# Designs tried in a protein design chat: VHH binders against FH protein interacting protein FIP2 (FIP2). Part 14

Target 1, 298 residues: FH protein interacting protein FIP2 (FIP2), of Arabidopsis thaliana (Mouse-ear cress) (q9se95)
Amino acid sequence: METSSNLSSMVRLNIGGKKFCTTIDTLTIREPDSMLAAMFSGRHAMCQESKKGYVFIDRDGKHFRHILNWLRDGVIPSLSDPDCSELLREADYYQLLGLKDGIKDSRKEVGEVEAELTRIDIIKCIQTERVRFRGVNLSGIDLSKLDLSLVDFSYACLRNVFFSRTNLQCAKFRNADAEGSIFHNAILRECEFTSANLRGALLAGTNLQSANLQDACLVGCSFCGADLRTAHLQNADLTNANLEGANLEGANLKGAKLSNANFKGANLQRAYLRHVNLREAHMEGANLGGANMTGAIR
Short names: E, the ipSAE of ESMFold2; O, the ipSAE of OpenDDE; V2, 0.75 times the mean of E and O plus 0.25 times the DockQ between their complexes.

## First folded at step 8 (VHH; framework vhh_gocatamig_d2)

Design h1 (from f2 with D56S S106A; at its last look DockQ between E and O 0.02; V2 from the best seeds 0.00; counts 0 for: pae E 20.0 > 2, unsure alone 63.7 < 65, grease 25.3 > 24.2, off the site)
Fold by ESMFold2, look of step 8:
Structure h1 (fold): chain B 298 residues (1-298), chain A 121 residues (1-121)
Amino acid sequence: as target 1 above (298 residues)
Amino acid sequence: EVQLVESGGGLVQPGGSLTLSCAASGSTFSDYTLAWYRQAPGKKRELVARITSGGSTNYMDSVKGRFTISRDNAKNSVYLQMNSLRAEDTAVYYCATPSFTDYLYAWSDYWGQGTLVTVSS
């Protein structure tokens, strides 16, 4: 053959209205277990589709350039905390484990508090009856895909912990510091988060049914698509939180701070919204059927 | 399949020193926590020291200040420097790695066969 098979086919992407151009190799080689690799691994058929148009992905494209640079060259961007949190949301959505680890390692070099126990220490502990990690520092460790149901993390330091796809049913986090932790698709039914610090945590796709988040700091949290039915959110601080598409049916938000919170498309049927300020919230398409808004500011 | 090979054990007088090493083969361990455990007759296996991929170390109280764990990722190896040895340190010492039981990762806990350390007059 005169032509080599080394040239990767061009792929055109439309990520929420932002257009990108890259190659099949870029999308498939560095992160072979990613969602993007799965979408483009059938290169023969995909090459025909890509040559004819854009592949659309209904996500925010704001940080997608950073994902492509990671897939191209393994570059970890230096971003401010809000932008880094947003990039982590997208990395989690696309299942880009290498990028997530790289961002974690970058923050470790910036002087994050060192964990007192390792993942293997946790694994060995949970093989026994009843486990308590009260007051311990586990910041930055990977606890993904474990069964940590009923575990007591009250008062623990859990900054930037990976809890993705973890079973945390009935776990306790009272007064815990879980700033920046990632709970993508975790099971958090009936968890106790009373007075916990979850600033900037990623809770997209979580099952938080009947969880107790009373008095929690939820500033800048992502709850996109989360299930918060009957959750207790009294007096929680949801400033800048993203609840787009979340299900809050029957949730109690009495007295919650909702400044700049995003409720686009959220289900708030029969929610308790007494004494909240909705004026600074984004409510496009929210379903408020049967909600109690006594004393609310509109 | 991952293999761990411990070496450096032997007979030492009280107050002496030994260096244990553990070489890993079949996979690279630069991204994983590595640990030394020991088991004396009539006791359960206990954690002695561990070192994370980032270099953070932890020690059991009875060996703190006497033992030092280190790693050489280029050689895929972990070391345990044991100083001021006491009779209570007599045990079989094992090297170990983290395990996942998730079906997405077919990697399990790996233990070496152990290396005997005897502290006796």
Scores: ipSAE 0.000, ipTM 0.094, lowest interface PAE 20.0, mean pLDDT 79
Fold by OpenDDE, look of step 8:
Structure h1 (fold): chain B 298 residues (1-298), chain A 121 residues (1-121)
Amino acid sequence: as target 1 above (298 residues)
Amino acid sequence: EVQLVESGGGLVQPGGSLTLSCAASGSTFSDYTLAWYRQAPGKKRELVARITSGGSTNYMDSVKGRFTISRDNAKNSVYLQMNSLRAEDTAVYYCATPSFTDYLYAWSDYWGQGTLVTVSS
């Protein structure tokens, strides 16, 4: 009789093609404010694949084992720096705050420079003072969902900072080091990213309309579904960047490095693609109507 | 519960001027940053201007030189003087104070009713 009650709580997950089995309790108890908890707490209709009862999540399943183990026993895995970064991205996606904090704490033990300010400190600053974080080290902090519009982060160390769903309208990031930072679904309209290091940053779903990304390092960045209309990307390094489905209407990419950049399904109408090399770029389904391609190498 | 009440919106011709007012309830008004937001039809809400407790101001680029945010602590009020109005300034304008909002959720629905500004010929 005890075995039947445990079956009713079983959840089958398909994460990017990798299948996992867990329980509702595992998904809902440790991180109650997480995406997974929300999905399985009964608050939302679960999209079940018809025949096999799997819930599909379109994410990389590589580190999902670690996520489940965290949810089960609260153990932070020991991973390489790259894998840790990947796990952090996944943790952010699923809104696993405890896991994020745990990973950050484990890195602190390895000699990573601690952020000079906490999230709470930043919140206080936003409330009472002109907010300037110029040159400040904020590495690894969680600033997600905050209104950080007009804030100056120029020359700041923002490595592995979480900016998911933030309002950063007109914020300044000139010469900032934001390697590995997560901006997923952030508002970045009219931001200044001139000469910023955004290597490996997650910018999927962001609004970067009219943002200045001139001379920025955007190597390996994800801009999937991002709004980059009229953005300034002159001489930016977009090597290995993913711009699948991005809107780049009217964007200036003059002189940008586009080696192995993915523009699949991107809108590049009226874009300035002057003096770019597109030989190694993936342009399948890209809309280039009215684009200026003077001097472009195809 | 802090209540924010916006006023001063209306119909104005391009190039015209309007002054928006926001009255806040509460005793600690002077200690907090205040801001004006706007939301145009079909667009996301955006920050227009902010004024800190110390009086420092910031503006979005498109309104710089045209809009002025100010505050009167004695009246628990914040103002937005809008000059040289343009069609693109048409929106519902909201006032907010971070002190009265949940900072953990930047997009919380804790907004006043707003005041409509329509710039049309």
Scores: ipSAE 0.013, ipTM 0.354, lowest interface PAE 8.1, mean pLDDT 83
ESMFold2 (binder alone), look of step 8: mean pLDDT 78; pTM 0.782

Design h2 (from f2 with F100W D102S; at its last look DockQ between E and O 0.01; V2 from the best seeds 0.00; counts 0 for: pae E 20.3 > 2, unsure alone 59.0 < 65, grease 26.8 > 24.2, SAP .682 > .668, off the site)
Fold by ESMFold2, look of step 8:
Structure h2 (fold): chain B 298 residues (1-298), chain A 121 residues (1-121)
Amino acid sequence: as target 1 above (298 residues)
Amino acid sequence: EVQLVESGGGLVQPGGSLTLSCAASGSTFSDYTLAWYRQAPGKKRELVARITSGGDTNYMDSVKGRFTISRDNAKNSVYLQMNSLRAEDTAVYYCATPSWTSYLYSWSDYWGQGTLVTVSS
């Protein structure tokens, strides 16, 4: 523990089992609209972990040090693509818009594919009744927090696009290339992703109920905690995908490739798992009640 | 940045044995699934074996019973014991982390240079 002076402003955090110590000023000043600023403004009850006064946040703490360093002094870390994607997920969860923008700006220095339209162009376009962006290249742009319901992105190049908290209900992505795109907490109900490339996309916390992902490339995707109830995943490639805690009740995974997929704690009740190889998947704690596993390798 | 460094390759006669090792740096990897891949001349990379953080193992059919993957979390290391080696096992062997982001990381072919295993009569 720290000694005297400035002790009254100290905050002790437990982020998924990893412990941190910082100040109220750090958590509130640089990103005043963030979830952390709201939690520590002094107006909300705090969940404390024992006499030590730790506030528990049920999130992965792996990258939280980078969040604190951003909040302290505005530093954007130099991270590999996997770690950068994980940090972006956490930045989006905590509503750290400045950090998210800074990471996007640093990625532009890597030779990002140039988008044909800007965010402002998209905003102008969606004021019409029906919008199509078929075949357009929008790679790298920020489309977060927009209402893009029913928009047709079929055949578009959408690499590394930010769709966080975007309403994409019934949007079309047939044959689109959305590799590396970020969909944290997006609404994707009844979307059409048939044959789309979503390699490495972050779909954690998304609502994908009844979405059509047939024949999609979902290699290395994160679906942590996503709602995939009744989704169509026939013949999808879920190699190395993370579906930890996802809800796949009634989902159709017939013929899906599940090599090294993580289903820890996933709900697969009444899922259709015909002709899949479950021995190659990580199934600890998965609920398979009523699942149809005819022809599956167990 | 996570780095995996392979070692233990070499020239061996058919029927011989080698032990490959892979040391991780840049972070602790006790929580990750680790895998060995190989790439023979003129072929695509293929999964050889994997081991989860909980110790569950999977092997390609052609190496079952001959190869054994193991891990030592205290040393941040994974091993591949290769017995009864055949000419078809000649390849460059790569250590990898097939996590939810590992494939995105590996689409750039970032596994370093690997360790060469040559089985020659």
Scores: ipSAE 0.000, ipTM 0.094, lowest interface PAE 20.3, mean pLDDT 78
Fold by OpenDDE, look of step 8:
Structure h2 (fold): chain B 298 residues (1-298), chain A 121 residues (1-121)
Amino acid sequence: as target 1 above (298 residues)
Amino acid sequence: EVQLVESGGGLVQPGGSLTLSCAASGSTFSDYTLAWYRQAPGKKRELVARITSGGDTNYMDSVKGRFTISRDNAKNSVYLQMNSLRAEDTAVYYCATPSWTSYLYSWSDYWGQGTLVTVSS
């Protein structure tokens, strides 16, 4: 009799091709405000068919085991810095606030330079006129969902900062170090990212219309589904960047490094692709109508 | 390297007309988007008009219907026809090859030296 009740609570997940089994309790109890909790708490009618099959989530399943272990036991894994950053991105995606905090705390113990300001401090500051965080260390803080429009973050250390769903319109990030930062679904219109380090940053779903990303390090960034219309990407390093489904209409990519960049299904209509090397770029399904490809290597 | 040289600026009365010209040196003029910017005293530089390599045009709201941007690739030139000029149009006008243009922000590979337009009675 006990075995039948446990089966009714079993959930099968397919995370980017990696299969997992867990329980509803695991997904809903520890992080009740998470995406996973929302999906499986019954608040949203999951198709009855999903009870017999795998629920598919289109995310990298590499670190999902750590997410499940967190949800089960509250254990923060010991990971390398890169893997930790990846896990943070996933934690942010699933809105696992406890996991995010736990990872941040674990990094503090390893001697990472503490942010000079807290989220609360930032909130207080943005209520004042002409807020500047130039050169400030804000590493690892959560600034998600804030209105940070016009804020100057130039030369700031923004490593692993959470900017998800923020309004950062016209914000400045000149020479900022935002490695591993999460900008998922943020408004980044007309932002200045000149010479910024955005290595490994999550920029999926962002609005980067008319943003200046000239000379920026965008290695390994995700721009999946991002709006990059008329963005300035001259001489940017987009090595291993994912621009699948991105809108790059009218964008300037002159001199950009595009080794192993993924432009599958991207809109590059009227883009400036002057003096770029596309030999190693994935261009399947990309729209290149009217693109300027003078000097481009194909 | 592209050099841009503006001309045609001067003093004009309100309601008057003026045509600005920008001559570009170098090859591949037809490949560039061209734009006119202006900067009034004490104000930020702003995009006035833009014309793409394909001939698409856009204008700032305040000049729509009054200003017309055009290009002649054979002459390596871009023009700004300004009609119904107003005092608020007084500024140094710049020709540029913008990578990105907006009313608030502009990025360009090349800039001219500018030409002064003064609208005064």
Scores: ipSAE 0.000, ipTM 0.267, lowest interface PAE 12.8, mean pLDDT 84
ESMFold2 (binder alone), look of step 8: mean pLDDT 76; pTM 0.772

Design h3 (from f2 with S30D D31Y Y32N D56S; at its last look DockQ between E and O 0.06; V2 from the best seeds 0.00; counts 0 for: pae E 22.5 > 2, unsure alone 55.8 < 65, grease 28.8 > 24.2, placed apart)
Fold by ESMFold2, look of step 8:
Structure h3 (fold): chain B 298 residues (1-298), chain A 121 residues (1-121)
Amino acid sequence: as target 1 above (298 residues)
Amino acid sequence: EVQLVESGGGLVQPGGSLTLSCAASGSTFDYNTLAWYRQAPGKKRELVARITSGGSTNYMDSVKGRFTISRDNAKNSVYLQMNSLRAEDTAVYYCATPSFTDYLYSWSDYWGQGTLVTVSS
């Protein structure tokens, strides 16, 4: 009777409740530097554990099929900009550098402008002195996990840039276009974003304490769990923004546009909410203790 | 794939100095923290020094004031300047990325093959 070699190499994954079945080879060969390769490469015990049940990963499984298809056969999916941004966030979490590079390359086929500098160019520039990247086009490049504190990106084109886990403390983005950029777990304390375009940016889990976001376009941004204590948000456009669980203690939201903004469970203690319309927002469980509500609509 | 290559080890007299270097090659860094570890015969590897991408450093107590870690990001290199060497510093020195022990899943560190430092009269 034939022994099943496929059963010995198979693994079952549970990604945030979505179940997948694949092989050790799929998870380890194409992206050997990935989180998935590290979990399953060279570990006899991990292979035995997958035979007994599911390996759980606490991530959104919505786009995991695309990750597996990349790992299987190298296919880069054609996705809309919002879905592509979500996939890139997951690719960063799993350390799938090849997939991130492939997605960047495929976007050039749609006629996107090419970045003027590469990640390596940026690394070289910041080693000798803190340089200014004012007005340059860096759209689509990977600037994750760098120390870019105090760097001046004012007026730069930063569309769909990866800033995951980047130190951007006190960096300047005045009038920058950072639409769709990913700041997952970035440090943005005291950053200057005055009049910046951050439409659709992913800022979940970021440290934005005392950041200046005055007059910024924050339409459709995700700030889930972000730290916005004492941030300056005067006249910012937060239409459709997700601030669920965000900490906005002492933040200044005077005149901000809050149409369909999600503040569920947000901390707005001692926030300045003068001249805002809170009836347009979702405020379930928000803490408004000590907030200045003068001229607010509830 | 990341490869780490150490160099600069050798035989040195007590009180002498050595500079170790580690060159990283392959894919760009996913994480910018680099560290030096050492392992004497029969002992576990121990952290000697760590440097973040931002230049923050951390040293084991026995080497503070004698060893200095530095990095050259243009060359993807990290250095360990070792002064006032003692016999107890004799070990194989490794360049590595520290593991992420705070995650749900353990990661394998990337290690170099090591460079031997011998401090002997």
Scores: ipSAE 0.000, ipTM 0.086, lowest interface PAE 22.5, mean pLDDT 78
Fold by OpenDDE, look of step 8:
Structure h3 (fold): chain B 298 residues (1-298), chain A 121 residues (1-121)
Amino acid sequence: as target 1 above (298 residues)
Amino acid sequence: EVQLVESGGGLVQPGGSLTLSCAASGSTFDYNTLAWYRQAPGKKRELVARITSGGSTNYMDSVKGRFTISRDNAKNSVYLQMNSLRAEDTAVYYCATPSFTDYLYSWSDYWGQGTLVTVSS
């Protein structure tokens, strides 16, 4: 009799092709404000068909086991820095606040320099006029969903900072260290990123229209679906960057390093591709109409 | 695209009460944090109250005990019951769907047209 009640609470998940089984309790109890809790709390009539089938979530399932384990037992996994960053991204997507905090805390124990300010401190500051965080260490802090337009982060340490869906219009990041930072779906119009370190940063879905990324380290960055129209990318290092589906119309990439950069399906119409080496770049489906390719190596 | 439509604003005397409503479109209503913002003339927009998908609520300090945010998922709606209204509560009130945060400050890409609340004797 006890076995039948447990079956009724079983949930089958397909996460980006990876299949998982769990329970409603696992998904709803530990993180009640999460996306997963919302999906499975019974508040939404999940199509009756879902009782017999897999619920599909179009996300990378690589680290979903860690998410489930967290939800089950509250244990933060021990992961490499890159994997930890990936897990954080997923945690952010699913709005797993506890997991995010746990991962951050675990990193602090490994000797990561604590942020000088808390999110609360930042919020207090931004309520005032002319906020500057120049040279401040904000590593690992969650600044997601904040209005940080016009804020000066120049020379700041922003390693592994969460800027997801943040308004950062006209913000300054000159010489900032934002390695591993997450800008997913952030508004970055007219931002200054000159000479900034954005290695491994997630910039997918961002609006970077007219942003200045001159001399920036963009190695391994994801710009998937980003709007980079008229962006300044002169001499930027885009080695191993993913620009799949990005809009680079009118962008200036003069002298940019493009080794193993992925421009699949990207719009490079009227882009300045002067003196770039495209031999190792993936240009399948890229629109190069009207692009200036003077001195480019193909 | 999420559409938000606010209603319920108007003129009210100090000490009075008003209930704002926001109807949200979209299939992801239940997964979203909902919030009310307000913007007074010459002031920045501020988060007034938020309610998470799990039903957790937060309020700015000045409205605690006076305002109550609630949601009806079946109606895809969020409400703001405002009691003991004060002159300083005069503002255009906006509904939004910010991401979850424990802090009373959030940015949203989706805004309604707002509804004006005027508290005046």
Scores: ipSAE 0.121, ipTM 0.615, lowest interface PAE 2.1, mean pLDDT 85
ESMFold2 (binder alone), look of step 8: mean pLDDT 75; pTM 0.761

Design h4 (from f2 with N58V D102N; at its last look DockQ between E and O 0.01; V2 from the best seeds 0.00; counts 0 for: pae E 21.3 > 2, unsure alone 61.6 < 65, grease 24.3 > 24.2, off the site)
Fold by OpenDDE, look of step 8:
Structure h4 (fold): chain B 298 residues (1-298), chain A 121 residues (1-121)
Amino acid sequence: as target 1 above (298 residues)
Amino acid sequence: EVQLVESGGGLVQPGGSLTLSCAASGSTFSDYTLAWYRQAPGKKRELVARITSGGDTVYMDSVKGRFTISRDNAKNSVYLQMNSLRAEDTAVYYCATPSFTNYLYSWSDYWGQGTLVTVSS
């Protein structure tokens, strides 16, 4: 007899094609001011006729399990930064304030390795001769529009640093971690990015002429409209990179990983494309005049 | 395959001058960028000067104003005039056809055997 009463509180959800089963209590108790609570608290006459069917919500269901788990147990999931961002967007949509706060707090606990230096500190430093920030943690700081030419950032943690419109000519980033950093419209001529992590970095509109990006992780980077003439990209990982409209004239891409790289409209004249696999690269409109493609897989 | 042969190295006193020559074999010399590199004992090879097929030149900072790179396409040769030589200029000098060169980085498809320049009193 007790099994019948629990069935009456069951809710079937279809979130963007993913099906979930939960209870009214789960949806209404922990976050009473949420969209989900409003939908299922009986305040809004949801058409009783849907008692036997799935309630459809036109959202991505990828992280909905985390939402349900939050509502059930109050547990914030441990997710990657990108996934956290996605979850936050969903939390906003459903107006789950507690979940939003929890995610933000968890990111704080994951030691926002506070930048060791402030923007002001850096400005003071660059006024002195031979500035080195080797191995320094500068994560999340805004260095936009500064003249940082010849500065050594080797081995530094530069995650999510803003370098927009900076002058970084001849700067060094050897083995630096600059994941998610923003270099939009920066001058990066002759920079050393050897073995640097630039995953997800925004490099659109940059001048990277003759820059050394050998062995760099450039997965998911945007180079849209960037100047990469005579750049060294040997063995770089350009998986899922966007190089639309980029100038790669004379660039060396020997051994580079180009899976799902976008070269639409790119200039690859006289580029060295030796021993690359272009099968999964998007080459529509690319100029390959004079390119060396010895050993390339097409 | 391009073969490069350096000549002109030797012993010179500080403040002296020396001209290095590099002769290239093969066709289409005029299409190549040419460069001089040097390697001192215990040090890494470094770009000294570069000249493009169009005649554009680049020099390392330490040799600016002292060294001059030039080319003669008719002779399939590149030259390095070195003036005001210093002890720190002592190195094996190499001629090369660099595909990628800048002040910091370079790689070449073809190298000569090198010629030794010793600057000593």
Scores: ipSAE 0.000, ipTM 0.311, lowest interface PAE 13.0, mean pLDDT 84
Fold by ESMFold2, look of step 8:
Structure h4 (fold): chain B 298 residues (1-298), chain A 121 residues (1-121)
Amino acid sequence: as target 1 above (298 residues)
Amino acid sequence: EVQLVESGGGLVQPGGSLTLSCAASGSTFSDYTLAWYRQAPGKKRELVARITSGGDTVYMDSVKGRFTISRDNAKNSVYLQMNSLRAEDTAVYYCATPSFTNYLYSWSDYWGQGTLVTVSS
């Protein structure tokens, strides 16, 4: 296992049955305070005997190549979230602080941000007054089963937030980024979502009565069984949304984009469907009694 | 911010009774779970009794049948009726407004100043 440099002693590693070949320089220079640097810095007799056999480490070797590439060249791998978590666990074991920091920093560069406040911080805040979290980054936190009624999240970054069974009645999300957030069975009555990004959000079973979703991005949302009675959906983008079994009685969908939206079994009685294209929607079993369809493409 | 003021402590003979009260200030008192804790010298603070917003109660085993927790949401108050007091009940008693969590017995980040109960002959 020859590298472009032959100035350093060769080391053979067996990491949980996976075999690797590298150099002392690789193991010691980039992360001098690591466990690997300590093992091979010349303070231990076994680390000084290169080529005589494998040094065994009883760890999962699945991602060890990424550790070696970091130690060689400073490369931060592009990994899926499960694999990244596994690599972080191994980086922590070997005390590879540089790699651990690099992985955390690279995640920020892809639009992922760490939350500014914890769940406990939010709980403490809501016990005092109706609070405002305008423009705050709370991405990835668990806010389930809380009373967050009347809270102002306008302009907040709320990506992948867990809101399941949360009371959000009259909460404000104007211009908020809630992409991928989970609202399963949340109470969202009279919420303000004007111009919010809810792409891919899970809103199954939610109570959205009279919510204002005007101009919202609802692409790929699930509204299965949701209660959207009298909701304001004017000009909302419902492309690929699943509204199967949803109750949209009296909802205003004027100008909404309904491409590939699923309304199977939905209740659209007395809905306002002016200027929508229904031919691209799936309407099997939908109830359109009393709906205003003036200017709709049918 | 929620503020808690305990009262009703004092010196009592064994077998006697006391009523502790806690007045809380804040905008959402009726929605909070309320609890009484106690701490004897050199011992850990321990839960005595808890009452939810819906009126459900939990008591530590040593006080069941002797202590009763109650609440009056209109008066923003919680009470602990303590009967058949024993020397082991000597402690500083604290009212708390625990935050809700999924973990049992992790009920409070907020404490009052406490009220001393001494059971002595």
Scores: ipSAE 0.000, ipTM 0.078, lowest interface PAE 21.3, mean pLDDT 78
ESMFold2 (binder alone), look of step 8: mean pLDDT 77; pTM 0.780

